# VH-VL binders against q9h9l3: the designs that were tried, part 11

Target 1, 176 residues: q9h9l3
Amino acid sequence: PRKMVAIDCEMVGTGPKGHVSSLARCSIVNYNGDVLYDEYILPPCHIVDYRTRWSGIRKQHMVNATPFKIARGQILKILTGKIVVGHAIHNDFKALQYFHPKSLTRDTSHIPPLNRKADCPENATMSLKHLTKKLLNRDIQVGKSGHSSVEDAQATMELYKLVEVEWEEHLARNPP
Below, E stands for the ipSAE of ESMFold2; O stands for the ipSAE of OpenDDE; V2 stands for 0.75 times the mean of E and O plus 0.25 times the DockQ between their complexes.

## First folded at step 21 (VH-VL; framework fv_unasnemab)

Design j2 (at its last look DockQ between E and O 0.95; V2 from the best seeds 0.00; counts 0 for: pae E 4.0 > 2)
Fold by OpenDDE, look of step 21:
Structure j2 (fold): chain C 176 residues (1-176), chain A 127 residues (1-127), chain B 107 residues (1-107)
Amino acid sequence: as target 1 above (176 residues)
Amino acid sequence: EVQLVESGGGLVQPGRSLRLSCTASGFTFGDYAMSWVRQAPGKGLEWVAEIDSKPWGGHTEYAESVKGRFTISRDDSKSIVYLQMNSLRTEDTALYYCTRDYSDIEGWTYYEYMDVWGKGTTVTVSS
Amino acid sequence: DIQMTQSPSSVSASVGDRVTITCRASQSIRSYLNWYQQKPGKAPKLLIYAASRKQSGVPSRFSGSGSGTDFTLTISSLQPEDFASYFCQQYYWYPLTFGGGTKVEME
């Protein structure tokens, strides 16, 4: 079986009025939840909004942050050839200015069997927090300190593992 | 044998356009980022532009001196990288090298370098 | 932009000499620095990557060191074929930038 990793990114606001989402942290874990990558990342543009309440990113985190150029290279090297699991992962890929092959992408926000297991409408977009609480009985993204991308990546991987067999079979029959 | 061969250089007047080509052989072209680096007569090296591999999105970057005037592109089916140069200036006069850019991770150390260079093609901009 | 300053711009040396070339970055680039050798009329050739890693086929007399802002390329015992220009290059941030070069010439 192909190697599998889960990714979660935190973004800050750049550009006019901070409306551009720029990568500021990226965490990648393996199938077992071991951290393969976890770095603060310096965007190429001035940060207008740290979005701290959501991102957990503060100005101090940018002092020794890895520049986006380097971070992107590192991350893509890790992702290349792997099945990449994420939640609403299109946002992460957008921030990375990269799109992983669809056939190797698993988005836990768009897996009907996962929603079904959580007693949610199959075609609804549920939050990672909700699914994690419902299916793993775990609270993530608690408090006002922002998200932990490592925690979120781990939760995403664990959620996927709950439906991995069924979903992989489905994808085999219905390749994207 | 891994090889890069530049072509398209020549003498042009300021304001004119020129398109450089670099033909790659001996390796899987599509897997690599490519760059153009130029060297004015008797001067040092200046990075001009870079284009990522298609699987990585084909992202492009440019030196400030050429932004808005130069465009780097690639045709992976032909193993060619191009440099479209518009609004040429006298200061663009240089030998233009095509390079293969390699990147990898060893342990936790990420690295990039230009490990293959062509012989270059000369661009002369003069009135 | 990150400016790369090489010193000296030129150095006269003899075969067997120890030659040291310095490259200073205007800001920290960690270890994201390469060294290239360019012989007259030839394209540059990669010598050192990641500040201290020697490219395959490069003689043992070449070595790179440094991190942050200060980097050094050392030729422990200069050989006739080493007379050339040398350039450092950072890939820490765009735009990619080269040092001004150091010409190693025969005394």
Scores: ipSAE 0.863, ipTM 0.936, lowest interface PAE 0.6, mean pLDDT 96
Fold by ESMFold2, look of step 21:
Structure j2 (fold): chain C 176 residues (1-176), chain A 127 residues (1-127), chain B 107 residues (1-107)
Amino acid sequence: as target 1 above (176 residues)
Amino acid sequence: EVQLVESGGGLVQPGRSLRLSCTASGFTFGDYAMSWVRQAPGKGLEWVAEIDSKPWGGHTEYAESVKGRFTISRDDSKSIVYLQMNSLRTEDTALYYCTRDYSDIEGWTYYEYMDVWGKGTTVTVSS
Amino acid sequence: DIQMTQSPSSVSASVGDRVTITCRASQSIRSYLNWYQQKPGKAPKLLIYAASRKQSGVPSRFSGSGSGTDFTLTISSLQPEDFASYFCQQYYWYPLTFGGGTKVEME
């Protein structure tokens, strides 16, 4: 049987003016929200902007961080063969230099039934923070310490569970 | 019967181009990263290039000595990996091996190694 | 780049001898180190992966150890088929790099 996981990543700025987003933390949780993976990751290029306000990443986190090459191998072995849930998940896959099969990918930022449950337009792209507040009555991503990729991955899984039966049936009838 | 068979080697003049091919059989080719490793006569091993499986993004990496001159590519429908070698130099003279790259996770350890090697194809660059 | 310094470059030994080969990385590679054996005229063959784990079919006389920057391959009692070249290889960071090799020759 196919297993399901949720992923969330935090990025730092690399490249000219720090505008390139490079992976610096990744968290993966199982269906029950148990943490399967949570590591700080050292990008293969110089960090220009830690983006700490949003990423929660500081220089001290990089001292013992797992090199991107190794972390990518670990993460991709965990994701292989699984249904992977995320929010705006294309950004996470881009940072991993990876694209998971569309048939095994679930993006909570683009699920019309989820938007409908939140009383939002079905074609709108809603933030994880707003969906979590509206549908789970929880505040995430608060304060100045940056986002928690564990918290965000757990919230993403809970949001998907709200529409899982309906959306899985839809995808079975309408393969991507 | 997992096998890798290289071809396309030969004698070429400096500045010319050559394309190596590696034909794979006996395994699901599309699931594996592949590499080229070379060995000059009587010398050690030098990793040259790597290409990921397409499910892992198909990304390529190169040794500094060949970057910008060599291009690795793959055709999963034919189970072939290629090495296009442009602007060849005498220093590129070597036996070129094709490798299958295995990876796995056990506990807290990530494994990666070249688990299958071909017999190699010889490239000689001389005037 | 991570440079792998392998020593000795060659060793002359007799059947039954204990042979130790060292490999040093220019920076920590934790345990992300492999050892390969290459007999004359043949492609390399994996012996040890992840610094200390033996590949299937590798005789018990081979062992690997080390972590960080310093690694060893030991042949506890050399056999006739062990006269070959041995290479360490790191996969911690791109580019992948090999040690310069150690040729184990009959004395």
Scores: ipSAE 0.377, ipTM 0.803, lowest interface PAE 4.0, mean pLDDT 91
ESMFold2 (binder alone), look of step 21: mean pLDDT 93; pTM 0.948

## First folded at step 22 (VH-VL; framework fv_unasnemab)

Design k1 (at its last look DockQ between E and O 0.94; V2 from the best seeds 0.00; counts 0 for: pae E 7.1 > 2)
Fold by ESMFold2, look of step 22:
Structure k1 (fold): chain C 176 residues (1-176), chain A 127 residues (1-127), chain B 107 residues (1-107)
Amino acid sequence: as target 1 above (176 residues)
Amino acid sequence: EVQLVESGGGLVQPGRSLRLSCTASGFTFGDYAMSWVRQAPGKGLEWVAEIDSKPYGGHTEYAESVKGRFTISRDDSKSIVYLQMNSLRTEDTALYYCTRDYSDFEGWTYYEYMDVWGKGTTVTVSS
Amino acid sequence: DIQMTQSPSSVSASVGDRVTITCRASQSIRSYLNWYQQKPGKAPKLLIYAASRKQSGVPSRFSGSGSGTDFTLTISSLQPEDFASYFCQQYYWYPLTFGGGTKVEME
């Protein structure tokens, strides 16, 4: 079997009125939750809105941030050839300007067996915070400091493990 | 032996189009990003365009002087990278090199460079 | 765009001389800088990557140093085959940019 990683990203606002979401932090963990990558990333465009209450990103984090071009190269080297787990992961790939093979992508926001374990409607889009509290009895994204992408990536991997056997068998029978 | 061979250069008038080709051999072409770099007569080097490998998304980038006029593309089954040059100008006159772009880590230090160069193909844009 | 200002534009030197070429970036590029050598009628060849790391097969007389905005290529004892043009190149931001070049020629 292939190696598996989980990814989570934090975005800031760029472009007109800060409405474009641009990558400003990325964290990647392995199957055991060990941190493989965690960097603040300087977007190629001017930051209009740090979105700090959700992103946790402040101006000081950008002082020594890794430029997007360099960070993207680093991140894609880690992701290539691996099963990548995330929550609403299409947003993370969009921010990376990248397309990961669907057969190697796992999105915890779209796994019906996971929702079922949480006693939620199978097709509902559930937040990472609520799934983590319900299924892992952990509080994440607590306080005024915004989200931690390391914490969120770790939670995402643990959630996937709860349904891994069932979902991998499902995908083998129903290739994308 | 790793080799890049450019072709398709020539003498053309301003406003016309030309397509350059770069044929690669001796390595797994689909694993590498590729670039075009040009050198006007008696001048320095200017990066023109880059295309990532398909596993890295196939993303393209261009110098401002050529955006909207030039298109880089690749055919991995034939191991060829192309540069479609439209609306040519006299300032596009140069020797055009094809490059293989290498990147990796040593520890967490990222590095990137053009490790293989062709001999180039000459484009002359003149009235 | 990041402008790379290279100096001198040319240097006349003799075999055995120590030659120093500088490259200045218009903004910090950390250590994301390469040096290339180009002999007349030939394609460029990589000498130094990541500011200070020698490519395989590059003679020990070549060294690179610097970080941030100021970088140096040094040839400790010039040899006949070292008469060529030298270019720095940054890979920190798009577009990738080269210095204007330094021609090292026989006195």
Scores: ipSAE 0.047, ipTM 0.705, lowest interface PAE 7.1, mean pLDDT 90
Fold by OpenDDE, look of step 22:
Structure k1 (fold): chain C 176 residues (1-176), chain A 127 residues (1-127), chain B 107 residues (1-107)
Amino acid sequence: as target 1 above (176 residues)
Amino acid sequence: EVQLVESGGGLVQPGRSLRLSCTASGFTFGDYAMSWVRQAPGKGLEWVAEIDSKPYGGHTEYAESVKGRFTISRDDSKSIVYLQMNSLRTEDTALYYCTRDYSDFEGWTYYEYMDVWGKGTTVTVSS
Amino acid sequence: DIQMTQSPSSVSASVGDRVTITCRASQSIRSYLNWYQQKPGKAPKLLIYAASRKQSGVPSRFSGSGSGTDFTLTISSLQPEDFASYFCQQYYWYPLTFGGGTKVEME
């Protein structure tokens, strides 16, 4: 089987009124939860809104941040050829200006068996925080310090592992 | 043998268009980002445009001097990278090189470089 | 844009001489710098990448050093085949930019 990694990105607001989501941090973990990548990233445009409450990103984090150009190159090298697990992962890929092959993508926000296990409607979009609490009995994204992309990536991987066998069989029968 | 061969250069009047081609051989073309770099007569090197490999999303970037006028594209089935040049100006006169861009990790150090260059094709924009 | 200031623009040297070329970035580019050699009528050739790593096949007399804003290419003992132009190039940020070049010519 292909190697599997989980990714989580934090975005800040750029562009007019900060409505553009720009990558400011990216964390990638392997199947075991080991951190493969964790960097603050400097967007190409001026940051209008750090979205600190959610992103955890502060101005000080950008002082030595890796420029987006370099970070994107690094991240894509890590992701290439792997099954990539994420939550609402289309946002991460959008921020990366990259889209991983659908056949190699796993989005925990769109896995009906996962929602079923959490006693949620199968077709509902549940938050990572909710699913993690319900299925892993763990609190993530706690406090006012913002999210930890490493923690979120690890939680995402663990959630997927709960339904991996069932979902992989489903995908084999119903390829995207 | 790994090589790049540029073609399509020539003499053209300002405001006209020209399409450059670069044919790659000797390596798996689709795995590499490609760039165009130009060199005006007796001058230094100027990066023009870059296109990522398709597995990396095929992202494109341009020098400010050519944005909105030049378009870089690729046909992996033919192992060709193109540079469509519109609204040409006299300052676009140069020898245009096609380059193979390589990127990787060595330890924890990420690096990118242009390790293969063509011989170039000459573009002359003159009234 | 990141400006790369290369110096000197030209240097006259003799075989056996130590030649030093400097490249200064307008801002820190960490170690994301390459050096290329270009002989007359030929395409550039990669010499050094990541500021200090030698490309395969590059003679030991070539070395790169530096980080941040100041970088140096050194030819410890100039050989006849080393008379050429040399360019630094940063890939830290778009647009990619080259130094103005240094022509090493025979004294």
Scores: ipSAE 0.764, ipTM 0.895, lowest interface PAE 0.7, mean pLDDT 95
ESMFold2 (binder alone), look of step 22: mean pLDDT 93; pTM 0.944

Design k2 (at its last look DockQ between E and O 0.95; V2 from the best seeds 0.00; counts 0 for: pae E 2.5 > 2)
Fold by OpenDDE, look of step 22:
Structure k2 (fold): chain C 176 residues (1-176), chain A 129 residues (1-129), chain B 107 residues (1-107)
Amino acid sequence: as target 1 above (176 residues)
Amino acid sequence: EVQLVESGGGLVQPGRSLRLSCTASGFTFGDYAMSWVRQAPGKGLEWVAEIDSKPYGGHTEYAESVKGRFTISRDDSKSIVYLQMNSLRTEDTALYYCTRDYSDIESGKWTYYEYMDVWGKGTTVTVSS
Amino acid sequence: DIQMTQSPSSVSASVGDRVTITCRASQSIRSYLNWYQQKPGKAPKLLIYAASRKQSGVPSRFSGSGSGTDFTLTISSLQPEDFASYFCQQYYWYPLTFGGGTKVEME
């Protein structure tokens, strides 16, 4: 069985003027797109900006949210030993205050073959929304209700699967 | 045999510094978070500080009473966790325990739990003028 | 901070008695609570984790229950070796906090 999962996180603004991005939701899916984890998360600091338009997070979601301490513990246990796929995943790891080993990380925002397949410059940073539309013919992050981290995690996994064989071979020849 | 052995305690004047050490044996030290818990004479238990395992980022947390004065660190190559105590106060007087912090999740349910399953015998710190 | 209040602070009991210790959290901590036993001159020992799960080797006479704010440690039939102090501990939030302790002493 494949030890591969995809992760997507939603962040809210905390700290001065809400410039600090704090984890408020995390979704993890397996290779088949099945949801393994999907929780609203309560940041340790007061939320200044819910960033609802993008994050989809509302005040009501924080009522029974999992404290960051617990959520982080859960998430790290889930990720340990697995290949973790994400889009611009450094943001997710930063919010988690955790960094997964590079050799076990796959960032779909930095996979040249994926961009090539989408007729984009290989070294450009393309959005998840754009790549998903171009390669999967699917619209994500539609409307003004905010993102769905589950949807985004699933899309990320599906995108990676398109180039998995080629990219894994590349990484084998060129270890990070 | 799983064991934790604290050292470094002693008598010190207020404002001085002291460094505690805890040497672990009998288990893979680097896989576990470690904590310090202290107990003043005739009093209850007080959590002092925690340091996560390096694979999990080595995150540290402190009790408010020691923030800015105490620093927890670890040397996995030596299986040692440290507690650097600066600007010591009389209220810091206590028996200091080193603990192994175990954590896990229940598969499928993702129920998270953590606990201190291994304790040392402690080392005594006395802060007095 | 989450305050953990234990009651009673002390209890006198005899061998064979049923002993109940309560721990109340200042806010809901779900089931993220542990119980420790500390005998005089010894380090604490884990008894119960996750509110109700017994640590390996813990006698069947010990049990933990509760969720949210109210938790209970029960000794169904007190044995001579059970005279000790007991502490609850939450790990729901930082800082980690312990209850004030309950001393079970011989009547």
Scores: ipSAE 0.880, ipTM 0.943, lowest interface PAE 0.5, mean pLDDT 96
Fold by ESMFold2, look of step 22:
Structure k2 (fold): chain C 176 residues (1-176), chain A 129 residues (1-129), chain B 107 residues (1-107)
Amino acid sequence: as target 1 above (176 residues)
Amino acid sequence: EVQLVESGGGLVQPGRSLRLSCTASGFTFGDYAMSWVRQAPGKGLEWVAEIDSKPYGGHTEYAESVKGRFTISRDDSKSIVYLQMNSLRTEDTALYYCTRDYSDIESGKWTYYEYMDVWGKGTTVTVSS
Amino acid sequence: DIQMTQSPSSVSASVGDRVTITCRASQSIRSYLNWYQQKPGKAPKLLIYAASRKQSGVPSRFSGSGSGTDFTLTISSLQPEDFASYFCQQYYWYPLTFGGGTKVEME
C-alpha cells in the first residue's frame, strides 16, 4: 500500500509588480500529522511582495532559507510515489514546477463527500478555514500574522481522513 | 551497459546553428534528468543546460552564456536528449558531453544529493570563420 | 552566479606524496559540493559528493572536507593512476558551476 502525505505551501510575490507566486515555505506531514518537512525557501528571483498577511513570510525568514533548487529536490523526492493530499493543491504543484500523477493526488477543495459532510453544496469550492471550522471545530489561520503551512497541512490531512474510505473507493471505481 | 553517445558536432561558422544529439541506452531514460557540459580545448568544465525528467515537469535550466541561444529538449520514446545551438560564437567551441544526472535524498534527514553519474565521450563543436 | 576558485591550478608530485587541493565558493554553499576526476582524453568521473562522501569504489586515500565556502580534496598517498585533473562543482544554486580545475602531474 502506498504511503500518504499532506502538503501545504506559502508563496511570496516575485516578478513584475510582485504578481508571480514563488514558493517561500513548504510543510509536509505524514498520515498521523507528524512533520516530515518544514523549510523556509529562498526563491530564485527577487522578492517584491512578501504577502505576509497571508503567507506569514517575513524578511528574517529568508536569511537562512534553503535555496529553491535544493528545496525542490528534497520535496519532490519526498512526494514521489506517494498519495499527496492538499487543498487547492494545483497551486502548490505550480509553485514547485511539478505535476503529480492525478491518480495519486487528493484535493480537499474538490471532494464532494467532504462538502456533503460539511452541509455544503457538493460542487462548491470551500476554503480550508471553513471546512476545518465546520468539520474539526478548529480555528486555523487566525489573526493578522499569516497562515502556518504546518497547521494547514495537518488540518488538510485530518479533513481527508473523514472521507478517506469513501473517496478512495470512488476513485478506484472511477479512475481519473 | 549504461551508455551515452553524443553526435552532431562539427565545424561551423559564427552565427550558424547546430543540433547535438545524445542517445541513451541501458537504463530507464525517462526517470533521469540530463545535462550538457562542455570543455573548451585545454580548459575546464562548464555546465551548459539541464532538463528534468518528465515526471518532474521537464523543466529546463541554462547557463547565462547560452540562455536564449541554446535549447535543451528530450524525446523519451527514442531515449534521446538534444541541444539546439543557435547563433553560435567562437566561445562555444568545445567538446560537448551529455550527462545522466543522479539525485536522491538521505532517508530521515532529507539531505539532498545531486551529481552527474554517467558521461558520454563527447562530440566536438568548432566555431570559426 | 556562484564562482568556484580552485587552487593550486597545477601540482607536480611523486607517487606517495600527500596532495591537497582547495576549492573556495564566492558565497556559502553549505555542503552542496562535488569533486570529479578527469584523466587525459576521458570524461570526468565522480569521486566525492556532498563535500565529504566517497562514491562507491573510490579508494580510501581520497577524502573530502569543508563546508560553507572552503573545501578540500586530499589524496593521502598519491598513486600512479591519480595523475589527472580534479574539479569541484557546486549544486547549491543555478547555474551549476565548476572550479577551474587542478592538474596533478608527475614530477
Scores: ipSAE 0.587, ipTM 0.860, lowest interface PAE 2.5, mean pLDDT 92
ESMFold2 (binder alone), look of step 22: mean pLDDT 92; pTM 0.939

## First folded at step 24 (VH-VL; framework fv_unasnemab)

Design m1 (at its last look DockQ between E and O 0.92; V2 from the best seeds 0.00; counts 0 for: pae E 2.1 > 2)
Fold by ESMFold2, look of step 24:
Structure m1 (fold): chain C 176 residues (1-176), chain A 129 residues (1-129), chain B 107 residues (1-107)
Amino acid sequence: as target 1 above (176 residues)
Amino acid sequence: EVQLVESGGGLVQPGRSLRLSCTASGFTFGDYAMSWVRQAPGKGLEWVAEIDSKPYGGHTEYAESVKGRFTISRDDSKSIVYLQMNSLRTEDTALYYCTRDYSDIESGRWTYYEYMDVWGKGTTVTVSS
Amino acid sequence: DIQMTQSPSSVSASVGDRVTITCRASQSIRSYLNWYQQKPGKAPKLLIYAASRKQSGVPSRFSGSGSGTDFTLTISSLQPEDFASYFCQQYYWYPLTFGGGTKVEME
């Protein structure tokens, strides 16, 4: 069957007053949670706000970071032809300046059976931290250093596995 | 056979516009990024513009010398890439090549390769009074 | 922009000679560099990619080396068909930039 990966990205502030979100880290894990890709990424614009409290990105991470052009090329080639799982994944694709086919995209923030398992309204948008705590009994995004995209990608894959059989059958009967 | 055929070149006065076309055949056009590269008479090569395949978001990039004046676009149903050239200047005089851009990664290490693997014969643009 | 400085601009050589062409980047481009060959009246053709990897069909006499800022294309024993212009090109950052070219001509 078609291979499946999970992705998560961290952003920094660029542009006037640091309000533009630019990609500064990307992690991709396979079905078993093994890290396939994890790079700090240098945006094409000056970084105004590292947003370290949420992003975990510091100035030192940018010293040997992969330029956005190269990183985007690597990431998109890794994603090609695969089912890609993420949480609020439209933000990750926007930061990559990319469109992944809807039929190959799985967004754990918008899967009704997953919300149901968490005793949440089926149409609600739940945070990754909340779903992970409720359904996996794990705390993620813990500590002073902001989010880890590796940790978040791994959690996203485990959440999807909880509903994978049901949701894949649903999508086969109801193609996007 | 994989082939790129440029057209639309000619003699034009400064300040005018011209649209180049590049017709592709022999491959799945929609899977490839495409570029324009120009070469002034007796001079070296200058990259002009690039457009990603639409699955990759159709992102465009331009050389600084043409930003705001040139627009690259593609029509995947016709297998054509275009270069709309506005506000032409004498320094835009060149042979314009269309290129198919190949990219790939090395498994395991993810080493990224990118190069222009197919070139057309070019179309000549002359900007003169 | 990343400037690519190519030297020499021209070299006169005889069949059988070793020819060395140098390309220097204005900042590190790691190994994200290609070499193209252009014969008179023809479009360029890829010779070397990723600094040192030969494209299929490229004769063994061609080799590329270098990383960071300094790169070299070597023709170990020049053949009659090798009289051409050679261009390096970086793809590390936009805009893509070529070196000024090196014309290899018969002495």
Scores: ipSAE 0.622, ipTM 0.856, lowest interface PAE 2.1, mean pLDDT 92
Fold by OpenDDE, look of step 24:
Structure m1 (fold): chain C 176 residues (1-176), chain A 129 residues (1-129), chain B 107 residues (1-107)
Amino acid sequence: as target 1 above (176 residues)
Amino acid sequence: EVQLVESGGGLVQPGRSLRLSCTASGFTFGDYAMSWVRQAPGKGLEWVAEIDSKPYGGHTEYAESVKGRFTISRDDSKSIVYLQMNSLRTEDTALYYCTRDYSDIESGRWTYYEYMDVWGKGTTVTVSS
Amino acid sequence: DIQMTQSPSSVSASVGDRVTITCRASQSIRSYLNWYQQKPGKAPKLLIYAASRKQSGVPSRFSGSGSGTDFTLTISSLQPEDFASYFCQQYYWYPLTFGGGTKVEME
């Protein structure tokens, strides 16, 4: 069986008025929640909005940040050949300017059995924070210091593990 | 044997277009990023463009000197990488090399390797009025 | 852009000599630097990657060192086949940039 990892990225605002979301941190954990990768990343363009309230990114984090070029190279090597789990993972891939094969992608924001387990509508898009609270009885993204991509990646992996068997069977019957 | 063979070079007038091709053999072409590097007569090396492998998204990058004029592309079914050169200028005169770009990481240290380990013999482009 | 400055632009040496080529980056590129050898009428050949890693098949007399902004390529004992041009190249940031080159000539 293929190895499984979970990914979570934090983005800052670049471009005109900071409307472009640029990768500023990426965390990758393995099936057990061990951190494989966690780096601050320097965008190719000037940062206009750190979005600190949500991203947790501050100017000081960019001082020795890994250039996007290098970080992207590292991350892609880590993800290649693996099942990649994420929440609203399309945003992460977009920021990476990379799209993982659909057959090897697991998006916890689009897994009906997971929503069902959380007593949510199956076709609704629920936040990672909400699902984590409901299903894991754990509070994430607490406070004003911003998100922890490591914490979010770990939560995402744990959520997926709750429905892994059922969902993998579903995917086997219904390949994307 | 791993090999890259460039073709398509020639003499053209400024403002004209030219399309270079690089045919790869001896390795799994689709797994590698490819680049074009040029060398003006008696001068140094200048990176021109890069295209990632399709599994990595096929991302492209260009030198500022060729942005908007040159386009790098690839046909993995034919093991060919192309360089479409439009609006050619005299300063584009050079020997154009095709390169295979290798990349990897060293686990634990997160050292990222990226280098051009295979080069073609090049094809000459001369832009002159 | 990251500028790569090589020195010297040319050097005359004899067989058996120790030859040192320097490459300086306009900003820190950590260890993301490669060295290439180019013989007349030939395509460049990779010698060193990641500042100090020797490519397979490269003779032991070649070595690379440095990090940050200052890098060196050393040929401990120059051999006849080593007369060529040498280029450093950074891959830390786009655009990829090469040094101006160093020509090692026979004295």
Scores: ipSAE 0.885, ipTM 0.945, lowest interface PAE 0.5, mean pLDDT 96
ESMFold2 (binder alone), look of step 24: mean pLDDT 92; pTM 0.940

